# VH-VL binders against o27280: the designs that were tried, part 290

Target 1, 266 residues: o27280
Amino acid sequence: MDSMNVPEVLEIKRIVEESESVKTFIFSWDFRREVRPGQFVMVWDFRDEKPMSVSLIDPVRSEIGISIRRVGEFTDRVHGLSEGDLLGIRGPYGRGFELMGRDILLVGGGIGMAPLAALADEATARGMRVDALVAARTADELLFLDRLEAAGVNISTCTDDGSCGFKGFAHERLLTLEENHDMAAVCGPEPMMFQVMRILDERDVPAQLSLERYMKCAVGICGQCCLDDTGFRVCAEGPVFWSQELSRVREFGRYRRDPAGRRVPW
Key: E = the ipSAE of ESMFold2; O = the ipSAE of OpenDDE; V2 = 0.75 times the mean of E and O plus 0.25 times the DockQ between their complexes.

## First folded at step 14 (VH-VL)

Design A13 (framework fv_marstacimab; at its last look DockQ between E and O 0.93; V2 from the best seeds 0.78)
Fold by ESMFold2, look of step 15:
Structure A13 (fold): chain C 266 residues (1-266), chain A 118 residues (1-118), chain B 112 residues (1-112)
Amino acid sequence: as target 1 above (266 residues)
Amino acid sequence: EVQLLESGGGLVQPGGSLRLSCAASGFTFRSYSMSWVRQAPGKGLEWVSAITGRGGKTYYADSVKGRFTISRDNSKNTLYLQMNSLRAEDTAVYYCARHDWYGSFDYWGQGTMVTVSS
Amino acid sequence: QSVLTQPPSVSGAPGQRVTISCTGSSSNIGAGYDVHWYQQLPGTAPKLLIYENTNRPSGVPDRFSGSKSGTSASLAITGLQAEDEADYYCQSYDSSLSGSKVFGGGTKLTVL
């Protein structure tokens, strides 16, 4: 149990450029520490430490991959690394996605497609029918399309600017698609996830949603990842929650908290 | 290979009833919504009715609402159309069609002819 | 009348480019619903030709292409061949018609 709380220094084995702003970093991994889609790791660059979702789980090659969007100083430094460079990894942490039934819908916004790509691989390997709605601001930010297609996933895209697929938001596109699914998995900007959850609830489709919150300890001790109203710790009881669990949470889709704990609008 | 085979067509008098069947094979039937689409002789395609894969929702064109009932038996991989109070304008070839996720009809049967005439 | 409007017929010589229009409204194509296209050869069932506005199923030649803008869609056929002679239908969804799938009236393509 104690090894989950101490970073292991790992060599970057391979880097995949997913887009101009997103890279996937691949590491050798000892699968005695099992990893499930929807779980996360803490990535340490010897200065700062940030949570990142696992996007590739390959026990045959003994590899995991994490996908990182360049959004600030930490991720800029990580994007500047090369194969052979070192990063600290601790984890995995959190509750991953559960698969049920034969037909699954994935709805991902931006980097939120990362954990869903890992889930898609598992679902297709089980022989499930997988439909994925992949959303981004622009066509160049749509992630994992070739990988999803190669896995046999049926893809629909939407972009805010209409440069690829449906012009508009993921929830607007979802209303125009068929509703033949046993479950859904959703990850992306929280306002998008809230709107998608509403539609799935009206369609009686069980949904699991992956949330992000500020994290420090990642093991449920510090309280930095707690949700209002329920006391759920995103790092321990989540990051993946069923929609029924989130229906009890007033902050979901309405506001977020900064590192100081202050309410901030989405 | 995906296959759809319609049956149950024939000649019927106005005001009569007829029950169409569509046997499906080569795919997981319950995962797909299904439609009936008809085509009167020499005319275009007209969507008639649809049912979701689990059978929870049904949809009907205004021209048949109240007279036709779509249903499915997922244990038998069979789609049905019960047609009551038939009219001459219901004369058509009736196709069984599978929906994809995008709402297109990606597979069609060869159709079964329904003739409503005295 | 058809919810989606298509020209009744179009013709072209082999090798030419033809287009078939499909005009809808704010309750169907204009509301963001996709347009799909079907080819029906004489004496046969319809076959999916284009789905989700622009995508071709496996086995459909790349000389068939679709587009959508505003309340209208278009099917383009380049390098016209004799075997393209068929009826062509557009199809969408109309929210004002009780959740109805809707077809255009069909376009007879004649290869000269």
Scores: ipSAE 0.659, ipTM 0.832, lowest interface PAE 1.2, mean pLDDT 89
Fold by OpenDDE, look of step 15:
Structure A13 (fold): chain C 266 residues (1-266), chain A 118 residues (1-118), chain B 112 residues (1-112)
Amino acid sequence: as target 1 above (266 residues)
Amino acid sequence: EVQLLESGGGLVQPGGSLRLSCAASGFTFRSYSMSWVRQAPGKGLEWVSAITGRGGKTYYADSVKGRFTISRDNSKNTLYLQMNSLRAEDTAVYYCARHDWYGSFDYWGQGTMVTVSS
Amino acid sequence: QSVLTQPPSVSGAPGQRVTISCTGSSSNIGAGYDVHWYQQLPGTAPKLLIYENTNRPSGVPDRFSGSKSGTSASLAITGLQAEDEADYYCQSYDSSLSGSKVFGGGTKLTVL
């Protein structure tokens, strides 16, 4: 059995409060174990285990960050932790984003900005021009703005309620922005991603999208994250998919699975 | 430093043709959409035409459709405006301008004067 | 004439606050398209003053500010200075004109 599948007990070095509902937990990381933006880790609080995207990759400080939104019992417990407390981390898993070209567009919604923030750091470090459309329900839910700005990312914001930036959804805002990008990376609510993908396809911008599904094993065995018709396993073939791949996925943007695996419409 | 330098302006008779050029430097030219904006003497600004960074899409004001053609050579960092069937009302200073991501014109050239007169 | 309507002229004394309005319609400002502002000093090319409704490029003093509401936008200049005497143009996008970028008619600002 691969040692990477055994949770490593790590100490929380720092906690960054990104918003009222989102915290970033920072851990020391041995970068002999490579990690890419878009990959995820399994976080174990010694009771339950959940997949979480890597939001910070810092080889200089030998650290990674995991941003977690408070949405249920597991995340409630994790959010109750303090610096110095322990968590089990195994991974990373999945296919991350691939950077190509010189100009990259990031479109993120809510916690979906987590992997994109990591991607932004890598892209800017490579000298790429990065434009980021950051969407949220309200201004208070917009994530990583200061971090992105500090990295030299051009930012456009949109909020459902108009409390910050464009009033409306990400796909609506996208239609009002220039389209000179070599590729796009998208992560957020699936309905958002679906609409954004449509626009990007119309604009002939290659796009990668990160899907969120309930993942149990993270190693492509249990099938809990299997996508209908294609048999794609989000944990193995994804979570990052090219738009051409997702065009073959019937359920994309149409329905999801609940924790029990039942179909639930968006 | 971003620089845009227009050239090709001059005097031309009605019905004549003229080709404007805009030499760009100080930035990755292909990464930006570009526009031509003109200003008649003593008048306001009028958007004329735009082209995407890769040259895949072009746009024109109704006043110049069918007569003007915008193009670019990214290998030469140059924007062009081919103007045919020129009219007196086309007399103006023509500016080339760079689009930022938000659709504003963040950099302008100093302009080149086009005079259409008999 | 212009798709976006601006007052032809405004004036103010040094130190005063002046505002320049930009009135659009449901097919441009009202459709959610951003408004940008440009300053054109006499005998010079336009300069970007405000982008995306409210943002100032580097080098633009904070006494310049932009706002947008409904189908209209506004440029405010506080602490008016002699050097502010110029023409000011608003600019947006209009979906009804074959995807055209559009300018206001321009406003001449005179510092008294």
Scores: ipSAE 0.793, ipTM 0.903, lowest interface PAE 0.6, mean pLDDT 95
Fold by ESMFold2-Fast, scan of step 14:
Structure A13 (fold): chain C 266 residues (1-266), chain A 118 residues (1-118), chain B 112 residues (1-112)
Amino acid sequence: as target 1 above (266 residues)
Amino acid sequence: EVQLLESGGGLVQPGGSLRLSCAASGFTFRSYSMSWVRQAPGKGLEWVSAITGRGGKTYYADSVKGRFTISRDNSKNTLYLQMNSLRAEDTAVYYCARHDWYGSFDYWGQGTMVTVSS
Amino acid sequence: QSVLTQPPSVSGAPGQRVTISCTGSSSNIGAGYDVHWYQQLPGTAPKLLIYENTNRPSGVPDRFSGSKSGTSASLAITGLQAEDEADYYCQSYDSSLSGSKVFGGGTKLTVL
């Protein structure tokens, strides 16, 4: 029986307030259904269904966590829920991160830190050396710092406004930090990911990048999954892609499309 | 526990050569950039050279470019500094040091003395 | 060629507070590179005292603290003890010098 293809109505066991705009919803989970960092689930509020990355994978407590940022009608409704309320969960779906080597770099921007927090837990449990660059617009939007610290992760922060850590963007901070990683995992706004990817390419560090906008393609919800300009070869089931695949895509990090199909800069 | 042990220092004539070694133990050597830092008698610290963990990139102070070569053998956990065309100004204690992620030198060896004199 | 400027010496009595400044420029501290501090006791190798501007390694007492602002950094030592008598060095990275690590000239602390 494939429980991933049928929505389960699950009780919200616990809600963690990560920031004014981000909450983590925690559910009991049967780990006979494997969940890996970088995968997502479909969250159903009995009206709409949206993809959300898994941010906590805890087999000891038999729990998963899903971190949701308030950005629109669906997420506003979900944020209004309380412990004991019900949500439909279907999944997991998508390509998760692959861990390789001994030394891993995580670069997360805003809510993009959510799937990377789950990856940090797995990497540290495997005895890997984990360095995490956590970026946000302001100090209030830095996520999971206490969790990363508790896991023994080396942390560097940066904020656009300088309210915590380095004042500037993730790629500017990355240039001031030592190299020597076997791989990197990157998740956040596409312009940030593009700049970070270029530095990692220069350093010969293979990177995996998680693209939120391609999560629907992984479950077949959208009719088209091809990236602009490169076509078929890089249109793999998302959301995680290798940097070598994305370096060939002119769209990546440069522009997106609005509902009318027009190019809009990030 | 982390240890760095330098060797190969001594007295050498101007224009001569020496090769310094630094034996590392207690950590995964290939995961860290390494530097040589020197200190002339009664003077301050001067960074000399650095090499990335996998050996892909090397860096040199202007005072030693073209004369000194940094290298490493990760299979032997050993850092090297080949010093050619030595000058009296190169007289110093030479320290082996490990970089942390933020660019500090978190562990240092005890140093080895290089004296360039006739 | 020191591109980071420290006072050559500072002094204080036991129990007092001293600060040691480290003045850089737009190509090093001002470019966002971290400042690190080292203590060198007479006849010994340097020891890391402060890393990433403000952080202490395990075993370094909280009497030692670091700060960074603009193109400069400072090391503060409170409750001075005789064993604090040492040379103190700041260190950063300079992008204009072919990507070089740089040290301050050093400050000799005398505990009266």
Scores: ipSAE 0.809, ipTM 0.900, lowest interface PAE 0.6, mean pLDDT 88
ESMFold2 (binder alone), look of step 15: mean pLDDT 93; pTM 0.946

Design A14 (framework fv_marstacimab)
Fold by ESMFold2-Fast, scan of step 14:
Structure A14 (fold): chain C 266 residues (1-266), chain A 118 residues (1-118), chain B 112 residues (1-112)
Amino acid sequence: as target 1 above (266 residues)
Amino acid sequence: EVQLLESGGGLVQPGGSLRLSCAASGFTFRSYSMSWVRQAPGKGLEWVSAISSRGGKTYYADSVKGRFTISRDNSKNTLYLQMNSLRAEDTAVYYCARHDWYGSFDYWGQGTMVTVSS
Amino acid sequence: QSVLTQPPSVSGAPGQRVTISCTGSSSNIGAGYDVHWYQQLPGTAPKLLIYENTNRPSGVPDRFSGSKSGTSASLAITGLQAEDEADYYCQSYDSSLSGSKVFGGGTKLTVL
């Protein structure tokens, strides 16, 4: 049993309120444990453990951040915590994003901007040109705009209701923007990612997409993390996949599976 | 600072040819799509042609299709416009312009004058 | 003929407000493409004034503002100054013209 399989109890150093429903919890981190954008950690509140994407990787301050959306009992409890309180953290787990070329496009929906914010920091630190399409249902659900702007990222926003930026969906906005990227990274609702991937494939832009839905299987390989048709296991072979791999998966963008393996439409 | 410098303009008779160049500096040229935009004396701006950042896609206004060819050499930071079968109505100042991500022309050259006349 | 329609001229006195319209269609502004605005001083190249409908480049004063609604866009200039006398062009993209950038016909602003 190595140290990654045992939660380390860490003090919440700082909490950033990203929106009414999203908070970033910041912890001191020993970077002898490598962590890369696109990876996740298991967060333990001493009752339940859930996977969360790493949204901040700051070796200068020796800090990591995890951004958590309030969606259920566990996340409601964690949102009730304060600076100085303790959480168990183990990991990191999963494959991170791979940076390629000089010009990168990020397309994020809602909380999917969390792993992409960490990637934006790394890409800009490497001198890459970063363009970010940030999508949400409403303006108050757009995340990390100030952080992206401070990093020198070019930002376009879109909201379903038109409350900020382009009125419409991420893929509709993407069609109106210039094509000038060596690669793309995409994270958000699966139907959004499917539509974006289709456009990027037509543009011959290689894309990496982060599939967050199966991250609950973080302790080794398990059948619950399998994708339809290909047998990919998110916690072992993901959560980040190249678009060419996902283009052959009938499940991607069309349906998900419940715990019994039944198909449930998005 | 971003700079674009056009050259190659001049006087040419109808049916003749000219090749325009645009020398780019102060930015990573290969990362940006580029256009040629022209302006006839006393008239408005007219988009002529565009080329994708890596050169794989080209676009032309209907008025120049089949006569003009846009190209780029990313190793030399240079944009080109080969103009064939020139007509009097092609007389204009030709500007080199850089696309930003949103599709605007964020930087322009000073322009080079092309006069098609006998 | 211009795909985007602008008034050929507008005028105002120093300190006044003027608005320059840019009218498009369902294949350009109405399809969700951004509107950008350029200022061209006499004898000079155009300069980007407004991008992505509402944003100002560094160095452009807040007296200049852009807006977009439906198939149209507007450039507003408040507190008119003599140096604002120039030609102004809107620009977008037209999906029906196979990847064509399109300009308005231009508006000559005269500061009386």
Scores: ipSAE 0.798, ipTM 0.896, lowest interface PAE 0.7, mean pLDDT 88

Design A15 (framework fv_marstacimab)
Fold by ESMFold2-Fast, scan of step 14:
Structure A15 (fold): chain C 266 residues (1-266), chain A 118 residues (1-118), chain B 112 residues (1-112)
Amino acid sequence: as target 1 above (266 residues)
Amino acid sequence: EVQLLESGGGLVQPGGSLRLSCAASGFTFRSYSMSWVRQAPGKGLEWVSAISARGGKTYYADSVKGRFTISRDNSKNTLYLQMNSLRAEDTAVYYCARHDWYGSFDYWGQGTMVTVSS
Amino acid sequence: QSVLTQPPSVSGAPGQRVTISCTGSSSNIGAGYDVHWYQQLPGTAPKLLIYENTNRPSGVPDRFSGSKSGTSASLAITGLQAEDEADYYCQSYDSSLSGSKVFGGGTKLTVL
């Protein structure tokens, strides 16, 4: 849509510091343009444009939130902004999560908890029981625990270094937890998502996984955001995929591609 | 308010059968795995059997395997334990218990007494 | 045989601290399965006291705390009160028993 493809300049209404490296930027939003958990927007700082998942969807306050991790020049500049400053927002784009059944498992790693936090809000608003496995490298990188708790979500944490909760990886923790879910939603580093998907497949739990392989839609370079085998473009076909779709992709969880198209292991 | 109410206990002779029931209310029964846990007079807690939320998987302690059958009817919010070939050592209070996500028994019934004796 | 080992009894005076151990193995606590604790007052059904190693359900006073390390767990009770006199059970899950919940043998706490 034309209006969705043109950046709108919006004022930063509020900034929430989620951690030392993550901030949520909150904007007024016209909900005549519908937004679903799992969708992303293009964030423009008047120099560069990057895709960011929507982490808060609040029609009552007419607000959306976008959580951004500081990882490079663009995100460093955006983190330097204050309430009242302006950003360009274009979208939303992509396929959002589908909710089914009454019980949902969320498995998030690092910033991957951002789209899952928005999904948790929607699932709880629909009366679903929500259990969330929140994984990170260290305790300081665990995100949205207070927000999830306030929403009535049951939480389990795990950290690679054991600084909070279970010591180990998300898939190792998942093996120690009860499986009572009609569906799961998973977002985080691709190797983590691959291991979690395998366990959920064995348990016959349908899962949706959100890939972090984003590219600018405007440049239309299929090779930069395509998955091997299927030709899926993350910005067009995703970012959310069902586990049965991803099980056919040899690349998923095993290797990625550099800018020259070469295979690089994780 | 979560409630679990056991019934069906009583006096039975060795080799006999009993069927226990647990009526659940105050929560979405079909979303939770359930267990039977027993306690012989003056003894400790012993896990007996468990059933997955949708009923597709069942688990049994070695002491009851082949004699007891756990089942559930999610449309009636009821858990069952069919006990066959009962022995004196099966004499115990039988508790119905709900699993939370972490694997604890977060809610327990009041128990029903099963006595295997002449 | 119980695969989780607890001392059969422990005692203390009002106001004192006691600890109750729960010793497992690599197939249960050592495999990363959580430890949960139950209090059973005389003549009553067990009640969940601690879940997921360290967490307290609503209504459980902070005098009760849990910990877990390696293949073992511990329940600590500080500021002992007469009403704490009860049987205490640890519980986990054992992967070698193919889906079995397991209880410790229980510890009788006597408040002298």
Scores: ipSAE 0.752, ipTM 0.861, lowest interface PAE 0.9, mean pLDDT 88

